# VH-VL binders against Putative dimethyl sulfoxide reductase iron-sulfur subunit B (dmsB), part 39

Target 1, 262 residues: Putative dimethyl sulfoxide reductase iron-sulfur subunit B (dmsB), of Halobacterium salinarum (q9hr73)
Amino acid sequence: MTNYGLVIDQERCIGCQSCSLTCKQENNVPMGQFWNRVLTQGGDHVDTPSGDYPEGGDGGTLEMTYQPTACQHCENAPCVKVCPVNATYTRDDGIVEIDYDKCMGCRYCMAACPYNARVFNWDEPEHRPEDGTGDVAERPQGVVEKCTFCSHRVEDGLDPACVVNCPADARIFGDLDDDDSTVSKYIAEYDTHQLLDEKGTDPSTYYINGEMSPGRPWKSKKLESELDDDEAAKAARRRSGSVENGYDVTPHVPAETAGGDD
Below, E stands for the ipSAE of ESMFold2; O stands for the ipSAE of OpenDDE; V2 stands for 0.75 times the mean of E and O plus 0.25 times the DockQ between their complexes.

## First folded at step 11 (VH-VL)

Design u05 (from u01 with heavy chain Y103W; framework fv_bermekimab; at its last look DockQ between E and O 0.87; V2 from the best seeds 0.00; counts 0 for: pae E 5.8 > 2)
Fold by ESMFold2, look of step 11:
Structure u05 (fold): chain C 262 residues (1-262), chain A 122 residues (1-122), chain B 107 residues (1-107)
Amino acid sequence: as target 1 above (262 residues)
Amino acid sequence: QVQLVESGGGVVQPGRSLRLSCTASGFTFSDYAMHWVRQAPGKGLEWVAYISYDGSDKYYAESVKGRFTISRDNSKNILFLQMDSLRLEDTAVYYCARGTYTWGFRDAFDIWGQGTLVTFSS
Amino acid sequence: DIQMTQSPSSVSASVGDRVTITCRASQGISRWLAWYQQKPGKAPKLLIYYASSLQSGVPSRFSGSGSGSDFTLTISSLQPEDFATYYCQQYYKFPYTFGGGTKVEHK
């Protein structure tokens, strides 16, 4: 019944590349490759915040929309259907993964993916430091790689690294089949879209554009399902716009005047 | 009938060049990676070179790197091995081999030619 | 380079014998290991790929096993046509490398 998904609030995203860099660190992504790319919409140069400022833009400010793009973990995944050795598969929790021991390097899945989310190790991968970073094993030459939703972290009750380390709190991860999850509530309450949804891939990644969300409403690295009751209640208040403590909903009354205006 | 037929082997002088050809039939040649494998007389098998299905990637054994060039003509279904600066240790039967999977990178060799002998004279 | 050590270098066996050939890689190669049969004056023939998958048209008396660094080819009941030289080959990463061969001969 678990079906993991991701909501990215494009109104909160500042284009800082933290998600791309922390993904490389956490997953030992080789030098020169990225599992997540932050695309720009409104600059003169592709995938950059650099560019000439519009002369008449709102007070001369640059307008940029950032689109962090990685594997969408599609429910109707063409990459899964096309893999002749079933190295690409969908887990029971909706995460699309690659078994690197089965991957033969045919790249059919790369041709099938409309998001260009997959990279291929044509040469021996290079890492800095030479032994790599993070806790995820290095992948060899001749396999395809992509975002995993940090399944190694999720299995330990933790949110993906890109979610935890987003300074704008723009990334929310959770169970799309739990109507009470923050990701489900944001999809219900905000105007969301899926990339290339006309392709029928049914992405598990959603994008908010328009009204800014409250962002990720808990600060710990835990999955939302692993929050204790106090943490969960605090997250719920942040989503609804209530203050984090009861001071706004209960008067602050000194003990000697608790009987008040007798 | 799937078939690979090598040609171009023979007796040459050391330091000279030779071009081997491998003609493919009975399958879609442009869907498969191709390899050259050699076997010195009385010795084991040695992988020599790889070329991807479309010819865009090539890899060589260190013993031949810089001297041999693998290429293919997908319109004619021919694989080539250009062998320059030939040495006595290049004496072998040279086999053309097909990778097992369409568009494959990691491949065993499921179809082999009968081989062509390269040897030397003084 | 990944070194492939094949043992024994030769086996004397009779028709009906169970024959076991081993192949050891100098590093882990997962299951990217193939076995070939070669008769004198002939090209090699693929028997087993991906460590244990039987190639089409190969008799079921041939089987492969192993993963990581240690692999085995087994002939469950040797037939007269099985006297040949057998090679293992890793295809985990370039350069692809072969074992030194095992000659299976009639006693």
Scores: ipSAE 0.109, ipTM 0.619, lowest interface PAE 5.8, mean pLDDT 86
Fold by OpenDDE, look of step 11:
Structure u05 (fold): chain C 262 residues (1-262), chain A 122 residues (1-122), chain B 107 residues (1-107)
Amino acid sequence: as target 1 above (262 residues)
Amino acid sequence: QVQLVESGGGVVQPGRSLRLSCTASGFTFSDYAMHWVRQAPGKGLEWVAYISYDGSDKYYAESVKGRFTISRDNSKNILFLQMDSLRLEDTAVYYCARGTYTWGFRDAFDIWGQGTLVTFSS
Amino acid sequence: DIQMTQSPSSVSASVGDRVTITCRASQGISRWLAWYQQKPGKAPKLLIYYASSLQSGVPSRFSGSGSGSDFTLTISSLQPEDFATYYCQQYYKFPYTFGGGTKVEHK
């Protein structure tokens, strides 16, 4: 059975906030709200390191990491359990979603989420620009919103927008139940952790830290390390982030539809 | 017994102010959003104002926006409606009503007070 | 704002009759619709919420149906105590709005 998950390589993340912004545009997230956040692990403020700057020739102790955070699409989701009207539910493919027609705006799910991944439409939603990039209907006042893993894209065989538009290829999406998927391979190969694992929520999101992965693959069923020289060169050009070099934003097709991550 | 009791209505002159109160009993007042609904004599029902369970959010009908203020004291189980710059068209029975859902935002009204009449002197 | 159009404005019926009242919203409101009964000199009473859910203590002869923009309140067999004015109300978004009401009168 398909069980979608996300691997985020924190070593690749550059804190550019592209995932946050592209998510907002793709999913028509209202002004002032974000489904994706990029948190700083370091100093007291965003984009600030911890430690000391070198003095007197010392090596310094500065350290900073980014932790992109959205809905974790937990297998044991407290938000699903607490919903009094069953508006929040888990799909057959593991994606946790909200039926906005059932949501009564009680916000129990927000309180239940240990990741603070949900937002609420207090007012009539405002959008700038008015139209998003995705085929996603706006949600009404009085409902809770969160990341859907871009289910509208996934259903079309595409990767989530935040994955496709990550300039650092730090995000890898796929089927956790497919051993041949890139997400499964990376989870097996690298030291991964889940957020707040002690809470027993069993997130479908995994973080890589310590050793950098090849990142999002450029070919289906291939890891970056498996690419030939031409493919690797093409991938390198894409990762340069230069508009002049062109940026291929073609999404991967999920493994269940294409037999691997492309 | 779950109950709402309105008070503070009366005869007032145009341009004056009036403060309505609604006292709740028989339920956890602080868990529910509260509403004011009014009904002009011989007319239909008109929603007036909403206040969230903790008082952090308020919404008003356009007809009363800028003139009326909804508030609550959860420690005393009281809902208020401060009505300023009153107009003849504000003549109505004013009901306080409880939202149906705990911590609800989208509310039907399952509990109503008896209403308090606001009218104007000639 | 969402306008609620209620029809008919009045209906004459006899005890035992089937009475049907309709409410139309100017836009889709899913099932966020309530029905109230009001007797003269009394506060409204909630009958139906979420379009078809019967409020506790309300007789089963009352039923609600509909979704989207068209809704119906049905009294299967009118009783003497059912002569009153009925209102629909949307609570899909603010401002909440009521229908104009339907007076059920003796034939």
Scores: ipSAE 0.753, ipTM 0.886, lowest interface PAE 0.7, mean pLDDT 89
ESMFold2 (binder alone), look of step 11: mean pLDDT 94; pTM 0.956

Design u06 (framework fv_bermekimab; at its last look DockQ between E and O 0.01; V2 from the best seeds 0.00; counts 0 for: pae E 22.3 > 2, placed apart)
Fold by ESMFold2, look of step 11:
Structure u06 (fold): chain C 262 residues (1-262), chain A 124 residues (1-124), chain B 107 residues (1-107)
Amino acid sequence: as target 1 above (262 residues)
Amino acid sequence: QVQLVESGGGVVQPGRSLRLSCTASGFTFSDYAMHWVRQAPGKGLEWVAYISYDGSDKYYAESVKGRFTISRDNSKNILFLQMDSLRLEDTAVYYCARGTYDSWYGFRDAFDIWGQGTLVTFSS
Amino acid sequence: DIQMTQSPSSVSASVGDRVTITCRASQGISRWLAWYQQKPGKAPKLLIYYASSLQSGVPSRFSGSGSGSDFTLTISSLQPEDFATYYCQQYYKFPYTFGGGTKVEHK
């Protein structure tokens, strides 16, 4: 059985907002709304830095980690449990979705979600251009929206837009039930955490903080399962550090990890 | 239109330096590995240098190793060849060439787009 | 380094002739071989890659064959625009190397 999940390497993330903007373009997200938000953490409160601010003297160092946050596609999802009309549901592949024809706009799911991952169309959604972007249908006034793991792309054999368009290769999407998937290997090999794991929601999104991973080891837009043998072999070499900057340089040059500096 | 345009060739004295540039247009420059290839007057083609798509990996022909430096500026779509300690044997037309994207990462490339070349010659 | 030996060094031919050019690598290079055409004062133009794959926009009278260490370029019916010098190139591993060239001339 397929069970989709996401790994986000916070050591690689540069806070550039590309994931939030490409999500907005791909999914026709209304003006003023975001399904994916890049938060900062490091101080006492969300979006506050830690460390010393520079002031008239030898430097201070501001320390921030970036936390790209969207729906976690929880396996024990409180939003599914509270929906009185079963508009929110979990697919067989683990993706949590909303049936907008059933959604009545009660917003119980927003109150139940500890990640604040859901947004509500209080007014008629506005788009620029007015007819929207991408092939994903606009949602009407009076419904709740959230990240879909770009299920429309996944069904076509493509990775989510935010994964493909991350310039730091910090986002890895794949099948958590496939031990050979990069997402599963990184969860096994790196120290990962889940947001608010004490709430028992069992998120399908994992975060690497501490040691930097090799990142997303293939360049194509394809799901990892759609790579041909040559592409898959190149990805495996990048993951193991036997290639230099995504290129196979053995035996010409000693291998470096794909995630390292120059 | 996809094109590569070299510049910076000219007449120099042996032992001096020269910097060639190659301006790319009509394609996403940062997706492709790039190469320099040279051709001495009346002679065949000689591969000179390679640079990966992001500039972090570089290889050189033995005849130029330690003297030439390949680099790129992906924000301006420009490939460079810094040629130091020039020798009379370096007299050639220098071409920039784009590796085919057919290979996974631009390793094992044929050269599908070439510039028109820039001539490097010497005075006594 | 992999040495690429082209033969012949020149060919005298007439329009309509079938022309074959051979290229031999000093070691096995699988199918990582390209053919280029170069006219005087111009940059080379890719004709064939991966031993036998025709580059887009290249006429079908050009064909390539071979694997391992022995390769051929064939022009099935020579046209006036085909008088040029032809080079093979291995791209199996660095340093990439070219053959010495074959000049195809008017008979």
Scores: ipSAE 0.000, ipTM 0.371, lowest interface PAE 22.3, mean pLDDT 83
Fold by OpenDDE, look of step 11:
Structure u06 (fold): chain C 262 residues (1-262), chain A 124 residues (1-124), chain B 107 residues (1-107)
Amino acid sequence: as target 1 above (262 residues)
Amino acid sequence: QVQLVESGGGVVQPGRSLRLSCTASGFTFSDYAMHWVRQAPGKGLEWVAYISYDGSDKYYAESVKGRFTISRDNSKNILFLQMDSLRLEDTAVYYCARGTYDSWYGFRDAFDIWGQGTLVTFSS
Amino acid sequence: DIQMTQSPSSVSASVGDRVTITCRASQGISRWLAWYQQKPGKAPKLLIYYASSLQSGVPSRFSGSGSGSDFTLTISSLQPEDFATYYCQQYYKFPYTFGGGTKVEHK
């Protein structure tokens, strides 16, 4: 059985907000709302570190990471449980969705979500441009909406827009039930954690903490645009696989359809 | 033949500086991360420093941080270890080692090629 | 830092014996573990990488196993040339760290 999940490598994340913006565009998320957010872990403000500049010989205490956060598509989803009309449901492939025709706007699911991943259309959704930019239909007033893992793309065998358009390749999407999938290999090879694991929601999203360690794919060190011809050639060689124990880290997006709307 | 050859070791006074060199041959030096590993007499192995294939990333053991500097000249196939403010506890055979190349995981480096080492000792 | 605890510190064995050396990491390191052999006055030699992959040119009597935090090096039938000191090493994260070593000696 297919069970889609997402790995986010926080060390590779550069806080560029591309995932937030591309999601908004792809899914016609109304003005003022975001399905995908990039939170700062560090100081009191966005893009600020915690700690102090180096003291003595300890190398300092400055620390900052980014935590991209959207719907976690929980296996034990509280939002599914509390929905009085079963508008929120889990698909066979593990994606948690909302039937907007059933949604009555009670917002119990918003209260139940520990990740604050859902938004509510209080008014008629407003877009710029007015006709929207995405390929998915706008949602009506009075319903809740959230990340769908871009189910409309996934059904076509494509990665979510936020994954495809991540310049740092910090996001890995795939089938958690397939041991040979890239996402499963990442989870097996790297130290991952889930958000608020004590809540028992069993998210289908995994995070890799930033750490001073090698082992991330080479592409994580530089953006594609930063690679010279030699580096690009090396990257291509790595993608082709040259080691016996290596994993295929190539996204499952077909080459002919690679890239998002942004 | 793939080979690493260390040089620059010797007898030094505490507080002085010493520069070690490692000359690589038989492989594309610029494709590999390189390391220094040292071994005190009769003791185990201690990792000292790492440098990425292009020199853009460097990491050090806490014991040498701020005192040692790793660098490389890819045009000459040479790895360097500048050792400043040397201490008695720095007494060791210093090995240069090539990190293994992993195309999928990047530079997760086991050490597949070693030099024969160069000894650094101290005089009173 | 990741501490690597290697055991035993020494083993007395005879030619033909099965020898097992254990290495424990203070945290999970997946399979990012290597085993080395070192003879007196010589540089270490890589035996096993990625916990169980045999380095080219290394005899098949050497094998590695384990994942996570517990790892084992096995010599299925000890040969005269195998008397040496063995080290495990993690390369999961910096700083890289070695085990304390295991000396395999003649019984």
Scores: ipSAE 0.000, ipTM 0.503, lowest interface PAE 13.3, mean pLDDT 84
ESMFold2 (binder alone), look of step 11: mean pLDDT 93; pTM 0.950

Design u07 (framework fv_durvalumab; at its last look DockQ between E and O 0.00; V2 from the best seeds 0.00; counts 0 for: pae O 11.1 > 2, placed apart)
Fold by ESMFold2, look of step 11:
Structure u07 (fold): chain C 262 residues (1-262), chain A 122 residues (1-122), chain B 108 residues (1-108)
Amino acid sequence: as target 1 above (262 residues)
Amino acid sequence: EVQLVESGGGLVQPGGSLRLSCAASGFTFSNYAMHWVRQAPGKGLEWVAYISYDGSDKYYVDSVKGRFTISRDNAKNSLYLQMNSLRAEDTAVYYCARGTYTYGFRDAFDIWGQGTLVTVSS
Amino acid sequence: EIVLTQSPGTLSLSPGERATLSCRASQSVSSRWLAWYQQKPGQAPRLLIYYASSRATGIPDRFSGSGSGTDFTLTISRLEPEDFAVYYCQQYYKFPYTFGQGTKVEIK
């Protein structure tokens, strides 16, 4: 039984916005709307620093920790519970989706979502290019939209667009019910948190903060489960961060920059 | 029990104004989007205007944009259509209609009023 | 705007016969955002079918709707005397919402 989830390593994230842009292109997200927003930790706005404002001489610091935020694909999803026509539903593989043919635009699900992950097409959607380029269902005026975990790609054996196009390798997508998946291993091995954990929504998206992970260990666009044996073996080596014959297998950032004044 | 009652129709000259009212009863008015639909004598139906349940969003057929204003007062359970710069082609029976779903954006019309006649004639 | 074309313009039938009314949209409404209304002289329209195939509350099961995309059908399986009226289709997919021109079902 598959149960998809996402790990985002905030120590690897550089705030470059590639995930947000790729999501817009892949899913024909309307102009002026975002399914994925790169926020500062504690903020709702792009590139807003968090921390105390300096007020009286010496005091307050500005910290820049990036928090890519989209639908968390919650296991206890309030958006699913409130939909009066069951347009919002959870798939057997854990992906929360919207049937746009059923969505009547009541927006109960937007009010219920504590992550503000849902957007509504108040006006006729505008795209650039005007007719859009993504191979996804049309979403007209009057429906709610959100991150889909790129289910159209996942059904074709591919990782979500935001995962494959992250230059920092900060995003790992996989089967949470497979203890051998990289996503499961990172949740077991690193300190992770879920956004607004106290709300009881049980998000399927986890965030690493503090200790940097090895990042996404395979380079192809395929789901991890679609790798051949040689690809899988290479991914396992990169996940471990092993040095062999002087080769540093930690992708993207050198291990020497991950910390350690000791 | 569920009822919509229009009022305010009558005879006006071209360029004149009228304000139509629709009184709602038997349901929670503020939960529903509302519409105006008109029918010229002996002709078919034409959708005229939409207002969201909270009044935050409004749409009009092109022939009335800039001349008609839809509004609602949820405290009074009332829907309104202010019609300015009236033309002969605005002559019709005007119906208020309720959208089918609570908080619905995209709706068919499940409850209709009896209609009120507006005649625009010199 | 989406233009709805109904056919036939007039349908002359006897009580007990099956009526088939067509509505064709100028653009695909694959989402099935189509309703059917009945209107008798001097009365307001009455919702029969919404979402292309769902019967409204209190509508007898002799009324059924079908179709998707651009082609929609209202079927009355056995005409009753009270069913002789004008029928309109209506799309609510995109503003401005539009109605077909109507099909009159009359006694032969």
Scores: ipSAE 0.030, ipTM 0.578, lowest interface PAE 7.3, mean pLDDT 85
Fold by OpenDDE, look of step 11:
Structure u07 (fold): chain C 262 residues (1-262), chain A 122 residues (1-122), chain B 108 residues (1-108)
Amino acid sequence: as target 1 above (262 residues)
Amino acid sequence: EVQLVESGGGLVQPGGSLRLSCAASGFTFSNYAMHWVRQAPGKGLEWVAYISYDGSDKYYVDSVKGRFTISRDNAKNSLYLQMNSLRAEDTAVYYCARGTYTYGFRDAFDIWGQGTLVTVSS
Amino acid sequence: EIVLTQSPGTLSLSPGERATLSCRASQSVSSRWLAWYQQKPGQAPRLLIYYASSRATGIPDRFSGSGSGTDFTLTISRLEPEDFAVYYCQQYYKFPYTFGQGTKVEIK
């Protein structure tokens, strides 16, 4: 059974915020709202390190990392459990979604989410530009929104927009139940952690730190809006289940571990 | 069936040249990094050379640098090793081997040819 | 380069016995990027274990790998007659890739 997950390599992340912006564009996220955030782990301000600058030739203590954060698509999702009208649900492929027709705007799910991954449309949503890049309908006032792992793209056999547009290839998406998938391999190969694992939510998102991975495989580089007619047709066939989904593998073989002594 | 078949081995004098070939079948050759590994008679295994899936990256063991050249023709599903300035210590069975990982540089060798013998002797 | 030292050089055992083979690296091998191969006389090497502890396809469960850092172990829980061969460890952490000198498992 398919269970989609995301691996984020924090060693590759450069804090550029591309994931947050492309997500907004692709999914028609209203002004002032973000499904994807990139948090700084370090000092008190964004892009500020903690520690001290080196003196006298000694090694410095400066430290800074980025923590890209969105909906974790938890296997044991508290947001699903607390929804009084079952608007939040888990798909067969593991993606947690919201039925916007059922959502009554009670925001219990927002309170239940330990990751603060959900946003609420208080007013009629405004968009800039008016149209996004993806085939995603805007949501009305009074409903909750969050990351969907770009289910509209995934259904077409494409990676999420935030994954495709990451300039550092820091984001890897795939099937956690497939041992041959890149996400499964990376989880097995690298030291990974999950956010707030003590909460028992069992996130489908994993973070790599310490050793840098080779990054995202060379596949699904195009946004939906960039697909030509043949590619669009292929995507349509995938949605119909007539085409087997497989990764087109472009191997990356560096000579050494790209682990910069940062 | 996944298969690697080496050829081109033989007897050569010191200072001579030899070109080894490895024919791949049963898999998408262009998706895999390839390696040469050699084994001197009665000795252990020694990694010799690496080539990336598209040939853009090549690496060699120090003892063969400047003398050996690894290359590939993906259209012909073939791997090559051009060996120049051969020495007696280059005498070995030469194996071609396929790496197991497609996204990383850390490749174990899951498929091996049967090897071809290179003998460097006066 | 990373030097791998295998021990013992020769292991004499009887069928049914447990075999323990050691491989020590001159430096830490990150993420346990170590493989084990079996080679029988006149044959090419066969991959047994990769990533220190993962069995290759078709490899019996009597073969297991363990270890981290600088110390790695191949274990054969119950030796079968066909298991008498030379075993090599390999690091594929960084170039140049290197093999151990091998351990010969022979029949007592």
Scores: ipSAE 0.005, ipTM 0.501, lowest interface PAE 11.1, mean pLDDT 85
ESMFold2 (binder alone), look of step 11: mean pLDDT 93; pTM 0.953

